# Ledger of designs, part 6: VH-VL binders against p61151

Target 1, 198 residues: p61151
Amino acid sequence: MKKFARFIGIDDGYFVRNVHKKTKLIGAITKHTILDGVLSREITIDGDDVSEKIIDMIKNSNHYYQIRGIILYGITFAGFNIADVELIYKNLGLPIIIVMERPPKDIFYKAIEKYKPNGIELIKKAGPIYKTKTPFGYTYYQVYGIDKDTASNIINNLAIVSKIPEPARVAHMIARGVTKGDSSKPRAGGDSNPGPAG

## First folded at step 6 (VH-VL; framework fv_reozalimab_arm2)

Design r09
Fold by ESMFold2-Fast, scan of step 6:
Structure r09 (fold): chain C 198 residues (1-198), chain A 124 residues (1-124), chain B 110 residues (1-110)
Amino acid sequence: as target 1 above (198 residues)
Amino acid sequence: QVQLVQSGAEVKKPGSSVKVSCKASGGTFSSYAISWVRQAPGQGLEWMGGIIPIFGTANYAQKFQGRVTITADKSTSTAYMELSSLRSEDTAVYYCAREGDYEFGSGYYGMDVWGQGTTVTVSS
Amino acid sequence: QSVLTQPPSASGTPGQRVTISCSGSSSNIGSNTVNWYQQLPGTAPKLLIYSNNQRPSGVPDRFSGSKSGTSASLAISGLQSEDEADYYCAAWDDSLSGVVFGGGIKLTVL
């Protein structure tokens, strides 16, 4: 990847089950670490529409032709709405990096295997989990359409405030700010991105 | 404290269907696994299947595949078990029970809360 | 038939230690954690032990679990009259893709 290439980070907003049916999906486009654009859609809590919404959001934006890669903050959104990285890649032609603060818990994968068999296949498409050491600790990641070493370099080049690369971190901040009203209050093990990313 | 409250006793004819409900109150519902377990008079426990409501699909024991349907309504925090083509051998107490919370990796990974049971009698 | 094997009955006297066995295979106990349930007459089962050897809140420490290979055991120390009940072991079975139970054991406190 080129220096100053544009990336889009993607994360989901705050939600409460049994209160909300949908939450925000935010794409934050950065040129290196500088915010250059913001995209938004809505996704269904525990639904199956996040892949289609990611594709629609990027493909119909004026930024599409400038974007060189996608950074997903986890593979699960709005609870258990699981991204199909193969479908996203086929439709957009953009490499995908999935970033996580910690590796997924075994019990999370066991639940999907027992009760959501199509979901485990989506997760398996993302391939093995790697880790890279940043000044802020280890970032765990998966890749689709890009090699792991190039992805590691991208993560390290974009991890300037935390171990989460800036496009994904900014997307998280915006998503929480517009749905919860305050981006500075982190949600420990909340309903938003409760799986592999936290 | 979460409670599971089941629908009342049923008497059914052979060949008919029965649908039992299990309503959760208090705490979270959607990310827990809800199992259905039956017990024939004087017999042991038999797992029929289960569902995690947020996944929307159920897993069924081989013995009951094709006859049992397990569903959940997240808006009412209610799970359902429907058993069709009833036989006298289906006479049993039917329990719902929860396990998890699978989303947060909390709670007990065993069936920690049980409904009171629903007696289903199948007779001509 | 039950998939997990338990003896049909056991007995003990107050204060005694009683052990209840549960035998399975590599696809269930050998690969997954074991749970134990207590069922008093006329009531729903109660979770007694989870994750092989953990007690839920409210379960006395007289109850303990263990697992070795494809077998599991429930131990009840300081046996009391209120422990008279049916006891079931349970585990996930990878080959069957479901929960399997032992046949249950009737514990009589003499």
Scores: ipSAE 0.208, ipTM 0.644, lowest interface PAE 4.4, mean pLDDT 88

Design r10
Fold by ESMFold2-Fast, scan of step 6:
Structure r10 (fold): chain C 198 residues (1-198), chain A 124 residues (1-124), chain B 110 residues (1-110)
Amino acid sequence: as target 1 above (198 residues)
Amino acid sequence: QVQLVQSGAEVKKPGSSVKVSCKASGGTFSSYAISWVRQAPGQGLEWMGGIIPIFGTANYAQKFQGRVTITADKSTSTAYMELSSLRSEDTAVYYCAREGDYELGSGYYGMDVWGQGTTVTVSS
Amino acid sequence: QSVLTQPPSASGTPGQRVTISCSGSSSNIGSNTVNWYQQLPGTAPKLLIYSNNQRPSGVPDRFSGSKSGTSASLAISGLQSEDEADYYCAAWDDSLSGVVFGGGIKLTVL
């Protein structure tokens, strides 16, 4: 709603499963589209700790009081480390928007449904996937603690150079840059973390 | 190319436990779903549960909850199924089977590679 | 009793078309894809059809699958003697949170 409101975008770093046990979790705080702060934690590859780390990262930050919402670059981090949007919302009191460049491949969610039953409820909490038309194409998104139309407006107000809103786009770039040494965009079908997210 | 090789036949007493192994060779293991399916003599197929090793936790059929434990060791590319409190009606051939490469979003949605089966006989 | 319902037996002669049925409910076949498995005597099952109607590499095109509502069918055209086997349908069941199988059908080639 507010043009100059602060949002935090969150994404995970580069990793290789047979080499790494953890990767970086980056929070990028923007005032509208201008970077105002960066937060960092580590998360476990294919672990269950991303919700705890998001909460810890934001709640212990000097920026917490000024943040108006959270933009997650996907709901899965470091492989299949799944964000619990209800737990995050309950602990922080901040609305959550999950953004994706394309709708997720259903095979990834079917894997979670069939063989990670303690994870499927986390996916269900994120609710239905919507889409919004930006000047740069369709952004796919989910919402928790905020209505889909307000979220669509926020996405469009923050999508200034790509269809991914700036807090999430900047978090992605920083996360890749500090872990891989290069913030370059993942190519279609090729990246160590293509997963069910972003 | 990928094979699943299971441990050998077991004869067990009622009330004991059995642990069957399933070793993958010739391909990536950790992002595949590994299911355990049993078949009693002359009977149909029964799903016991499954695991994707990278998820770390298993999903169990309701009938076996509390009695079955499915684990995976990524370093040895081996899945295990342990069934406790054995009864004579647990006498069956136990199969492991894999499904898809879920990290890459490739492979089949069905169980495309099966182990040779492990016969478990429970007798007093 | 199995969760998915199949007839216990079927028969055909070489060259005929045989259809094998599989009946379920909204929580399994109605909401999820159906797989079919072939089991020859003394062997492990083999994946024959996945995602309702798709064939793995190496499965002849005379095998086909279909799904409508809460039911699925496996069709075998140009029946051959080597098709004599047990056939199982399978699907994920949302309410049971697991894979469910049909009771299996013994197909005899007369």
Scores: ipSAE 0.143, ipTM 0.625, lowest interface PAE 4.6, mean pLDDT 87

Design r11
Fold by ESMFold2-Fast, scan of step 6:
Structure r11 (fold): chain C 198 residues (1-198), chain A 124 residues (1-124), chain B 110 residues (1-110)
Amino acid sequence: as target 1 above (198 residues)
Amino acid sequence: QVQLVQSGAEVKKPGSSVKVSCKASGGTFSSYAISWVRQAPGQGLEWMGGIIPIFGTANYAQKFQGRVTITADKSTSTAYMELSSLRSEDTAVYYCAREGDFEYGSGYYGMDVWGQGTTVTVSS
Amino acid sequence: QSVLTQPPSASGTPGQRVTISCSGSSSNIGSNTVNWYQQLPGTAPKLLIYSNNQRPSGVPDRFSGSKSGTSASLAISGLQSEDEADYYCAAWDDSLSGVVFGGGIKLTVL
């Protein structure tokens, strides 16, 4: 894919389950690796609204028509608020790449299968987990509406300071900064129980 | 160290509803599975359903679907089981029980902590 | 009625080895792990064995579990009077999407 294409990275903010009901959802739009815009919404901790909020955030943006793809930092947001990649794709017409620092643990999937059956269907829609080697290590990823080889090229083109592509990395930093006041912590360090690492 | 403490005994009329509480103390609550298991006098154990509070939804045994509602309040570390349309066959001791910590990856240990039980008597 | 099948009663003498059976199907024991619970008279159940053969802290090594195909067994070696209780097997059932219990067995120590 063209190196000057715009992508939006999406991640969630800091929260503490016993204190907060909602947290920030941040979209960081980059032209290649350079920040070009920031979008925000609020999502419900352990809720079911992240897909609607992603769609609303992008569709109502002046940047929508220039965005070439969506990079999600994991498939779960604000705990167990699970993205429906099929619904997002159908509404926006944009390919989706889900990026993770490491694969989710088996126990995570088994718990969802037993106690959140509708959640496992959303996860199945994201398809198999692939990996690609960057200068910073292996990035694990899933794709919807785009082939895995093109997605691998996009990840490598955008992984300039870490193995996480810049749109998603910047979204994470902004989300942490506006919710906790300190953006220096790793992805999973936002809450008292950060959930499974993705 | 975790304790589950249940609400006190109830006597109810047929056709009414009962709501039993289960308060967790001494440990993390929200990422654990909390099950409700009942036992009629002289009978065996029967699973009614369970909830992992952070998932926001409960799973119910088929026999109780439509009659049972299981909820959790994370702010008070309390799980609830409400059973409606009570009949004499619902007379039983109702237990809450905890299974693992699914978010931190210790979640497959069976029901390792149990409440003391709540006796519900349904009589005319 | 219980989904998993256990004998209704068993007995033994102090020092004896007793084995308690539990029979299921491919949707429960055949595809999922088995837990065992001990219930002393007038008390809540206690987890005795999890993941087919693992003991929680505080459970004596006299108690052991095993699973083969669609059946599971609980073995109690060196039987003691304190072991007189009801014993229940349990497993997740994929077809019912829930936990199923055996009918329970009353173990009498003679």
Scores: ipSAE 0.180, ipTM 0.629, lowest interface PAE 4.5, mean pLDDT 87

Design r12
Fold by ESMFold2-Fast, scan of step 6:
Structure r12 (fold): chain C 198 residues (1-198), chain A 124 residues (1-124), chain B 110 residues (1-110)
Amino acid sequence: as target 1 above (198 residues)
Amino acid sequence: QVQLVQSGAEVKKPGSSVKVSCKASGGTFSSYAISWVRQAPGQGLEWMGGIIPIFGTANYAQKFQGRVTITADKSTSTAYMELSSLRSEDTAVYYCAREGDWEYGSGYYGMDVWGQGTTVTVSS
Amino acid sequence: QSVLTQPPSASGTPGQRVTISCSGSSSNIGSNTVNWYQQLPGTAPKLLIYSNNQRPSGVPDRFSGSKSGTSASLAISGLQSEDEADYYCAAWDDSLSGVVFGGGIKLTVL
């Protein structure tokens, strides 16, 4: 809960299936709510490489030793590319908070069971879904390597313009800006970036 | 009430391709899976694959991998199935079907809404 | 040749109880739920049973499903003439990563 704590928010860029094979993975490092650095990698659409790319991106960064936690904008990236929070935690030693605007629907879990081998196991590693009330509404979240109450405090401390904490919100905007050329909201039904689960 | 309406009958020559459409109306499209199932004359049902529109991910039966492409357009609530390198054995009725949300952890949905079917005839 | 095994035909008289079998393996019926579909002549299939034993709205309670090990059964009690149809079992197959169907059974109401 320190004003100068650094967090990295992570999200994926815009993509169109059958046009793109890869999209950008963006890490936005904030000192409290102020942007302090940006990291990037590429990940495979519907691939299995996001955990490896998150680890590589952070571990080989000059920011690594100053980062106190990871905030994932959802657990799924570039479609069915699912983050293994246990593997990430084991390799980096950093607590992980997964944030979502809404909880996932049942159809989402069944879709992963049918279209992504072992995917449901990766999601279950993230544990139960909690919610916390911000000035902007409820943020849904999961935790790994950190207790839910500490995570709730971090989310509320970093939710200053929307219910999504700033590191994740900024990562999302940068990811869209560099892949689509504009971070502004697309017309209804016009974006293939799936965002966080649910 | 959800309805699936398919495109009309097709007659094709061996070696060509066919693309069948399936338009959903009256309910949720984007978060449900759309499966394609075919039935040769006097034969049983055969699953070809399916797609979940919000993820854009298609899963294909092994027999059809490399020959079938399943796509979806969320803006028009329409799913497509394209089958290439047609042979006479591909003569069949092709159905689209929506997978319903029945039970968490079951590992499979029931196909609760079906299109009327599209007859594809492959003849020389 | 289908992945799930069903008898090719069965018959019954009005009012009779008929049981339709479906046999699979550990990768399909043994690990996943079974669905049953009814196909009347010249029509698309209709979902009759899902999640082994659940009925969709509008399906009469004389239709019931069960599963034991790698096998499943559809029971039709109080047979009626309108039940004359083809019946298919279906399940997800973990090894094939797809839906597999039984060969279908033609039920004749004598």
Scores: ipSAE 0.013, ipTM 0.517, lowest interface PAE 7.1, mean pLDDT 85

Design r13
Fold by ESMFold2-Fast, scan of step 6:
Structure r13 (fold): chain C 198 residues (1-198), chain A 124 residues (1-124), chain B 110 residues (1-110)
Amino acid sequence: as target 1 above (198 residues)
Amino acid sequence: QVQLVQSGAEVKKPGSSVKVSCKASGGTFSSYAISWVRQAPGQGLEWMGGIIPIFGTANYAQKFQGRVTITADKSTSTAYMELSSLRSEDTAVYYCAREGDYEYGSGYFGMDVWGQGTTVTVSS
Amino acid sequence: QSVLTQPPSASGTPGQRVTISCSGSSSNIGSNTVNWYQQLPGTAPKLLIYSNNQRPSGVPDRFSGSKSGTSASLAISGLQSEDEADYYCAAWDDSLSGVVFGGGIKLTVL
C-alpha cells in the first residue's frame, strides 16, 4: 500500500455503564500519519449498531472515495458492540485491519459464544489473529479483504509514536478527548473503553 | 463480599406466570454471567438459562425456550427470570447464580455465588 | 433425565478416599471444562471445583477433580462427616448451547 494513501482509524469514546446509554464513535482520516479529517457518530453501549454506524459514517462523508482502508481499534466497541467486518467490507469496498495492543483473552470470546450467540458469528468473520513487530513492540491484528503481509506493512508504516497505527491512535485520542476531556490512556480497568479487546 | 438476594416465595395457579428477581449487592454484577437453575423437590439441578447483563441477550435451555424470559437491569443490579404457562411440574426452588467476570477474565468460571433460592409452588 | 451420568449414591467412612464419577460425551465433557457442586441438605449448591481441577478459596485441598476424555471424577480424601451431601458435575454442552448437570450423587458418610 502507498505511503501517502488515506486510511480511517475508528475507535469509541469514554462511557460509564448505567450512566450512559451511548458514546461517540470517531473516525480519524489520515494521509499517511497526518490528520486530514474527523468523522463522528454515536453508538449504543453494549448494543448492536456499530457496523451500521461505521458504514453510515464513511459512506456519507466527502472523504469516502479517497479512503484506501479502515483500521479498527479492536473488533468490539462501547463494550460488546461487535463490528461485522464482512458487512462493512461488502458495503464500502474497503479492506479492514483490526489492531489490538494484546490479543483478547480466550474467556472473553467464550463468553460471547455462550451468552451472545449473534456476536460469535461476527467475531468468526474477522479470522485469525496475527502479530507484527514494530519499534514499539508487537501489534496484534486481524484482516478482512487484505492479505496479512500487506496489513503488516501498513501497520509498521503508520506506527510512528506507538505500536498502534496513527489513524487508530488519533481516533482513540479524539474519542477520549471529546467524551472524557482527557485523551491519555485510561486508568487501570479502562473506564472509557471497558473491554478486554484492547 | 458479593451476595445474590432473591425475591420471596410464590404460590401460583396452573397457566399463570411467575417473575423471580435476583439482586446483586456488595460487588460487580454487569460483567458476570447470571444463570437460573431450578431444583424440583427431591430432584437434581436443572439449568434454565443465563445472561451476561452487559450483553443484553439471554441464552435459554431448549426445554424452556419460549416459556422463559431472562432479563437484567444494570441500573439496579437485578436479574429476572419469568416463567410462563406454569404447570405443576414447575414446582421447584429457583436459584440465581453468578459465574466469572467475563469483561476482565477473572473470578471463578463456575457458579461461585448463589442466591438463597425462591420456592415457587404451582397448585390449583 | 440428566445429560451427564452420575451414580445415584456412594458411601464411605471417615478418613477414607471416595471417588465420584461423571460421564458425558464429546459435546460436553470432551470439549469443555467440568465444574463440581456440593449441596448440603436445605442449602443452595456451593462451587467445589472449577476448570476440571481448580479449587475456589475456602475449599479444602482434600477435594480434587480430574478429567479424562468424556469423563470426570471428584475425589474426596480424608472423608469427614460434614462431607455428607449431594454432589453434581456440570459442563457446557456445545450441541445444546447450555449448561448441563449430572443427576447428582448422594454421598453418605457411615
Scores: ipSAE 0.258, ipTM 0.669, lowest interface PAE 4.2, mean pLDDT 88

Design r14
Fold by ESMFold2-Fast, scan of step 6:
Structure r14 (fold): chain C 198 residues (1-198), chain A 124 residues (1-124), chain B 110 residues (1-110)
Amino acid sequence: as target 1 above (198 residues)
Amino acid sequence: QVQLVQSGAEVKKPGSSVKVSCKASGGTFSSYAISWVRQAPGQGLEWMGGIIPIFGTANYAQKFQGRVTITADKSTSTAYMELSSLRSEDTAVYYCAREGDYEYGSGYWGMDVWGQGTTVTVSS
Amino acid sequence: QSVLTQPPSASGTPGQRVTISCSGSSSNIGSNTVNWYQQLPGTAPKLLIYSNNQRPSGVPDRFSGSKSGTSASLAISGLQSEDEADYYCAAWDDSLSGVVFGGGIKLTVL
């Protein structure tokens, strides 16, 4: 990957279960760390449509042919809507890096393994969880269609204000801003998406 | 405090179906695992399956796959277990029970609240 | 047959310590936590121990659990007459994708 290559970071918006049926899916395209474009779709809370929405969002974009990789802010979106990295890779031909602020809790993996028939298989397709040390602490990550050392270099080159690389960090901010009206951290009592890193 | 209240006793003919309800009151429902466990007269406990309501799909024990359907209605905080093609061997007390809060990681990671049980008798 | 193996019966006298065993395999006890349930005659089971060795609020400290390899144990210290009940171990089984119970043990307080 080129140092100033374009990446798309992807994250989900704010939602409240039993109030909302859907939330926003945001793609933030950066040239290195500078925002170059924003893409949007809607995904179903606790649904199964995030993979097809990621594919549709990127493939039908004017940015598609300039994008060199995808950075997912976690593998779960809008609750337990789980990305199929193999399906995404096959359709787009772009390497995928999944980034997490903390390793996922065992209880969420056990919930998915026990009660969501294909969910654990989707998570296992993303492979082992690695970690890389940034100036801001450890970023945990998984890779598909790219080696772990190249992914580590990309993460470190794009982690300029936090341990989350800029495309994913910006996607998160935009997603929360357009769905909640405020991109800042939730206030006490606010709840959008608890669990493993989103 | 959370209680699980089950529907009343049933007497069924072989080949019929039974649907037992389990209504939660007094606490969070949707992110807990709700299991169905049966006990034949004088026998041990047998897990039939369970559901976390926010996932919308259930997991079933192999023995009951194809005969059992577990569902949940989040709006009424009620779980259901329907068992079809009843045989005399299905005569048992059927319990619902809850475990943990899988969304927040709270509560006990074991079946901490149980329904009172529903007796199902299958006889000709 | 039950997937987890427990003795069918045990007995003790008031004040004694009784240990109840539960044997499994790598797919259940070996890779998952063990829960213990107490069932008094004519009642629903009650959670006695969760996460191998933790007690829910209201369970006396004379009940304790432990796990080693593919086996688990429930210990009851200072046995009392009200402890006369059936006891079940339980664990998730990765191979069966479900909860498995021991066959249960009838504990008699003599």
Scores: ipSAE 0.352, ipTM 0.690, lowest interface PAE 3.2, mean pLDDT 89

Design r15
Fold by ESMFold2-Fast, scan of step 6:
Order: sequence, then C-alpha cells, then structure tokens
Structure r15 (fold): chain C 198 residues (1-198), chain A 124 residues (1-124), chain B 110 residues (1-110)
Amino acid sequence: as target 1 above (198 residues)
Amino acid sequence: QVQLVQSGAEVKKPGSSVKVSCKASGGTFSSYAISWVRQAPGQGLEWMGGIIPIFGTANYAQKFQGRVTITADKSTSTAYMELSSLRSEDTAVYYCAREGDYEYGSGSYGMDVWGQGTTVTVSS
Amino acid sequence: QSVLTQPPSASGTPGQRVTISCSGSSSNIGSNTVNWYQQLPGTAPKLLIYSNNQRPSGVPDRFSGSKSGTSASLAISGLQSEDEADYYCAAWDDSLSGVVFGGGIKLTVL
C-alpha cells in the first residue's frame, strides 16, 4: 500500500428505535491518517438502502477520483441495514475492507438467516472473517476486491491510535458526534451498531 | 415482566380466513422473534412461522406457505397471524410466543413467554 | 409426522430420575441448539431448557438438558407429581428454514 493513499471510512450515527426512522451515514476521507474530507447521507434504520447511499455518496463526490479503497466499520448499519459489497464494488470499482472490533456473535447471524434470508446472502458475499495483530490488539476484517494480506497491511498502516483504521475510526467519531452529541470511542467488546456485538 | 395477550376464540366457516392478534405488554417487542405455534385437539405443537418485527418480513413453515400471513405493528406492540382458506383440519389452539432479543444477543433463545392461546374452530 | 423423534409416553415414580430422548438429524439438532418445553394439561407450553442446557429463571435445577451429535436428552431428577405433563423438544432446521418440534412425550407420574 502507498503510504499517502486516500481511503474512505464509513460508519453510521447514533439512533434510538421508536424515536428515529433514519440516522446519519458518514464517510471520512483520509490521506494516510490525515482527514481530507467528510461526506454525509441519511440511511433508514433497519432498512435496505445503505448500499445505494454509499454508492451515491462516493460517486457524486469530487473526492471519488482520488479514493483508493473503502473501509466499512462493520457490514451492518443502522441496525440491520446490510451493505452489499458486490454491488458497491461493481458501481465504484473500489476495493472494500470491512473492519470489526470483535467477530459478531453466531446468534446474530442465525437471526438474519432465519428471518432475513436476503440479508444472509449479502453477508456471505463479504466472505470469511480474518484477523490481524495491530499494536492496539486484534482487528477482525473481511475483504472484497482485494486480497487479505494487502488488506492486513492497509489496516496496520492506518491503525495509529486504536486497532480500528483511522478512516473508519474518524467516520465513527463524526457520525456519533453529529447524531448523539458525543464522539466517544466504541465500547470495548462492543460496536456503535447495537446488533452484532452489543 | 412481559405478557402476551391474544384475541378471543373464533368460530369460522370452511373457506374463510381468521386473523388472531397477540399484544405484548411490558418489556421489549420489536427486536424479539414472535412465533406462531398451533396445537390441534390432542395433538402436538406445530410451528407456523415467525417474525422479528424490525425486519418487517416473516418466515413461514413450508406446510403453511401461501395460506399464512404473519405481520407486526410496532406502534401497538401487536403481532398478527392470518390463516386463509380454512379447513376443518385447521381447528386448533393458536399460540404466539416470544424468543430472545436478537438485536442485543441477550435473553433466552427459546420461546420464554407465551400467549394464553386462541381457540379457532372451523365448522359448517 | 414430527421431524424430531420422541417416544410417545414414559412413566416414573416420585423421586426417580427419568430421561426423555429427542432424535434428529444433521440439519436440525446436529447444527443447532435444542430447547425443551413443558405443557401442563389445559395450559400454554412453558420454556424449560434453552440452548441445550440452560435453565430460565424459576425452573428448578432438577431439570437439565444435554445434546450429543444429532440427539438431545432432558433429565428430570427427583421426579414429582407436578412433573406429569407433555414434554416437547424443538430445534431450528436448516433444510426447512424453520422451527421443528418433537411429537411430544406424555410423562405419567405413577
């Protein structure tokens, strides 16, 4: 990986079911670890629109031409709004790395398999979960359109203050800050999305 | 302490439809799986289908595919099961039951709260 | 017919240990956890055991569950007259994409 390559990290904002119908989707573009741009859209809580919103957000950005890859903070957004990595890749031509603090609980995937069959197919497209040792602990990850070793190198080059790569960490911080009013880091053993690791 | 309260007994003619309600009181509703299970007189338990309300779509047992519709209304914390093209063999007690909290991966992963049952009699 | 196989009936005397079997296949018990339900006459079923061997609050420790391969067992120690009921095992079936129940066993306390 080129040290000064640009990546976009993507995460969702805070939300409360029964109060909110939508939350923010934030894209944070970094040149290496330095924030270079911020993109925003809204996504539907437990909806099916996150893939289209990611594509729309990036494709219509004047930053698109310089972005070298996408780092997703998990594959689920705003609850059970699941990213279609194949659709994203085909529309943008950018490799995708999905990062997690911990692997999702088996019961979460079983719930999707039982009650959201189209959702499990989206998750299967992301392939197996790998892990890489950073100075800050193990980062779990999946890849689409890029090999796992190159992705491991990218993660390690961008994990400078936590085990979550800077583009994704910054996206999380901004998304939480603009929706909850607090930019606190993800809970140890948990995730901003209450689903898989909450 | 959560309770599931079902609608009252129904007597229906063959070929008609029946819609049974299941209202949750106290506790969480939308991220739990709500199943419908029936029991014909003197017979065993039979799963018809279930829904996690936040997913908005239901999963149905193959035997009931095309005849059963399971829905949920989050605003009233109520699940519904509608069975169409009724036959005498559909005479049964129909139960709703709650399983787990799949959003947080907590609670029982078995059906830990059951409604009292709704008797549906199909007769001419 | 039931997808999971249970004996139709069993009996025991007070204080005895009884075990109730449940047999399945790789697509259900072999790949998923087993739950057990107790049904007293004229009542809705009650969750007795979940996730193979876990007890809900309020279920006495006389009740225990186990799973081995494609089979599961419910054990009742110190059998009491109040335990006279129908017992059902249940599991998710990957092939059918749904919950499957055993046929149920009528346990009589002699």
Scores: ipSAE 0.360, ipTM 0.709, lowest interface PAE 3.4, mean pLDDT 88

Design r16
Fold by ESMFold2-Fast, scan of step 6:
Structure r16 (fold): chain C 198 residues (1-198), chain A 124 residues (1-124), chain B 110 residues (1-110)
Amino acid sequence: as target 1 above (198 residues)
Amino acid sequence: QVQLVQSGAEVKKPGSSVKVSCKASGGTFSSYAISWVRQAPGQGLEWMGGIIPIFGTANYAQKFQGRVTITADKSTSTAYMELSSLRSEDTAVYYCAREGDYEYGSGHYGMDVWGQGTTVTVSS
Amino acid sequence: QSVLTQPPSASGTPGQRVTISCSGSSSNIGSNTVNWYQQLPGTAPKLLIYSNNQRPSGVPDRFSGSKSGTSASLAISGLQSEDEADYYCAAWDDSLSGVVFGGGIKLTVL
C-alpha cells in the first residue's frame, strides 16, 4: 500500500451488562501505522445501532475524504450489536476488513442463528473467514468490498507490533483505556464482549 | 447454584389464555437461552420456543406460532410464556429450562437447569 | 408425533449394559449435536449428556453418548435401580428452526 494511505480501525469499550446500558465506540485513523485522528460515539449494549453509529462517525468527520478503508475489530460490538457490512459499504463507499485474533467460537454464531435471526444474515454478509501469517502469528479475517489477497497485504503491511493491524489495535487500546481505565488485555473471560476479538 | 422457579398451577377454560412465569436466581440470566418445553399427561417433551433475554426476540416452534408469546424482563430475571386460545389438548406440565452461557463461551446446547414445572389444566 | 425416533421401551437387570437409540435426519442429528435427558417419575428432566458425548458435573461416568451420521446412542453401563426413568434425545433441527425431541423411552430395571 501507499505510504500515506489512511485506514480507520474500529472497536468498542469495556462494559458490564448489569451495570451499563451503553459503551464507547472508537475509530482510530492511522496514516499507515501512525495515529492521525480519533473519533468517538456511544453504542447500545446488545443493541442494533452499531452500523448507523459507524456510518455517522465516519461520514460527519473531517477525515472522511482521506480514509481508504475500514478495519473492524470483529463483527460484533458491545455484546451482540452486529455490524451490517453491506449497509456500511453502501453508505460510505469504503472497503471493510474484519480482523480477529482467532476464529470465533461456534457457540456464539449458533446462538445468533437460533435466537437473533436477522443477526445471522448480517454475519453471513461478511463471508468466509480467511487467515494470513504475519511475523506475530496468524490473523483471521473477513472482507467486504475488497478481495482477500489485497486485504491480506493490507493486514501484513499494518501489523507492526502485533498480529492485529495498527488501526484496529490502537482503536482497541483507546476504547478500553477510556472506559476501563487500563488498556491492557484482560484475562480470558474477563471481557463482556462475546465476539471474535475475545 | 442457579435455580429456575415457576409460578403455580392454573385451571383455565377453553378459549382463555394463561401466562406462566419463570424466575432465575443464583446466577447469570440475560445471556442464557430460556426455553419453554411442555409435556402432556403420559406424553413426551415438546419444545415451544425460547428467548435469550439480551436479544429481546423469541424463536417459536411452528406449531405454536401465533398462539405463544415468550418474553423476558431482565430487571427481575424473569421469563414468561403466554399461550392463548387454549384447548383441552393444551393440558400439560409447562417447563422453563436454560441453556448456554453465550457471553463467555462456557455454555453448551444442553438444557442444564430446569424449573419445577407448572401444571396447566384446560377444562370446561 | 416426535421428530426423532426412539424405541418406546427397554428393560435390563442390575449390572447390565443397556443402549438406547435415537434416529433422525440430516437436518437435525446429521448437522447438530445431540443432548440426552433423564426424567424420573414426577420430576423435571435432567441433562445427562450434551454435545454428543460430554457429561455435566454430577453425572456418573457409566452414562456415555455417541453419534454416527443421523443416529445417536446413549449407553448405560452397570445398570442400577435408580436408572429406571424415561430417556429423551434432543437436537436442533435446521429445517424447523427449533429443538426437536425423541418420543422418549421408558427404561425398566427388572
Scores: ipSAE 0.336, ipTM 0.710, lowest interface PAE 3.7, mean pLDDT 88

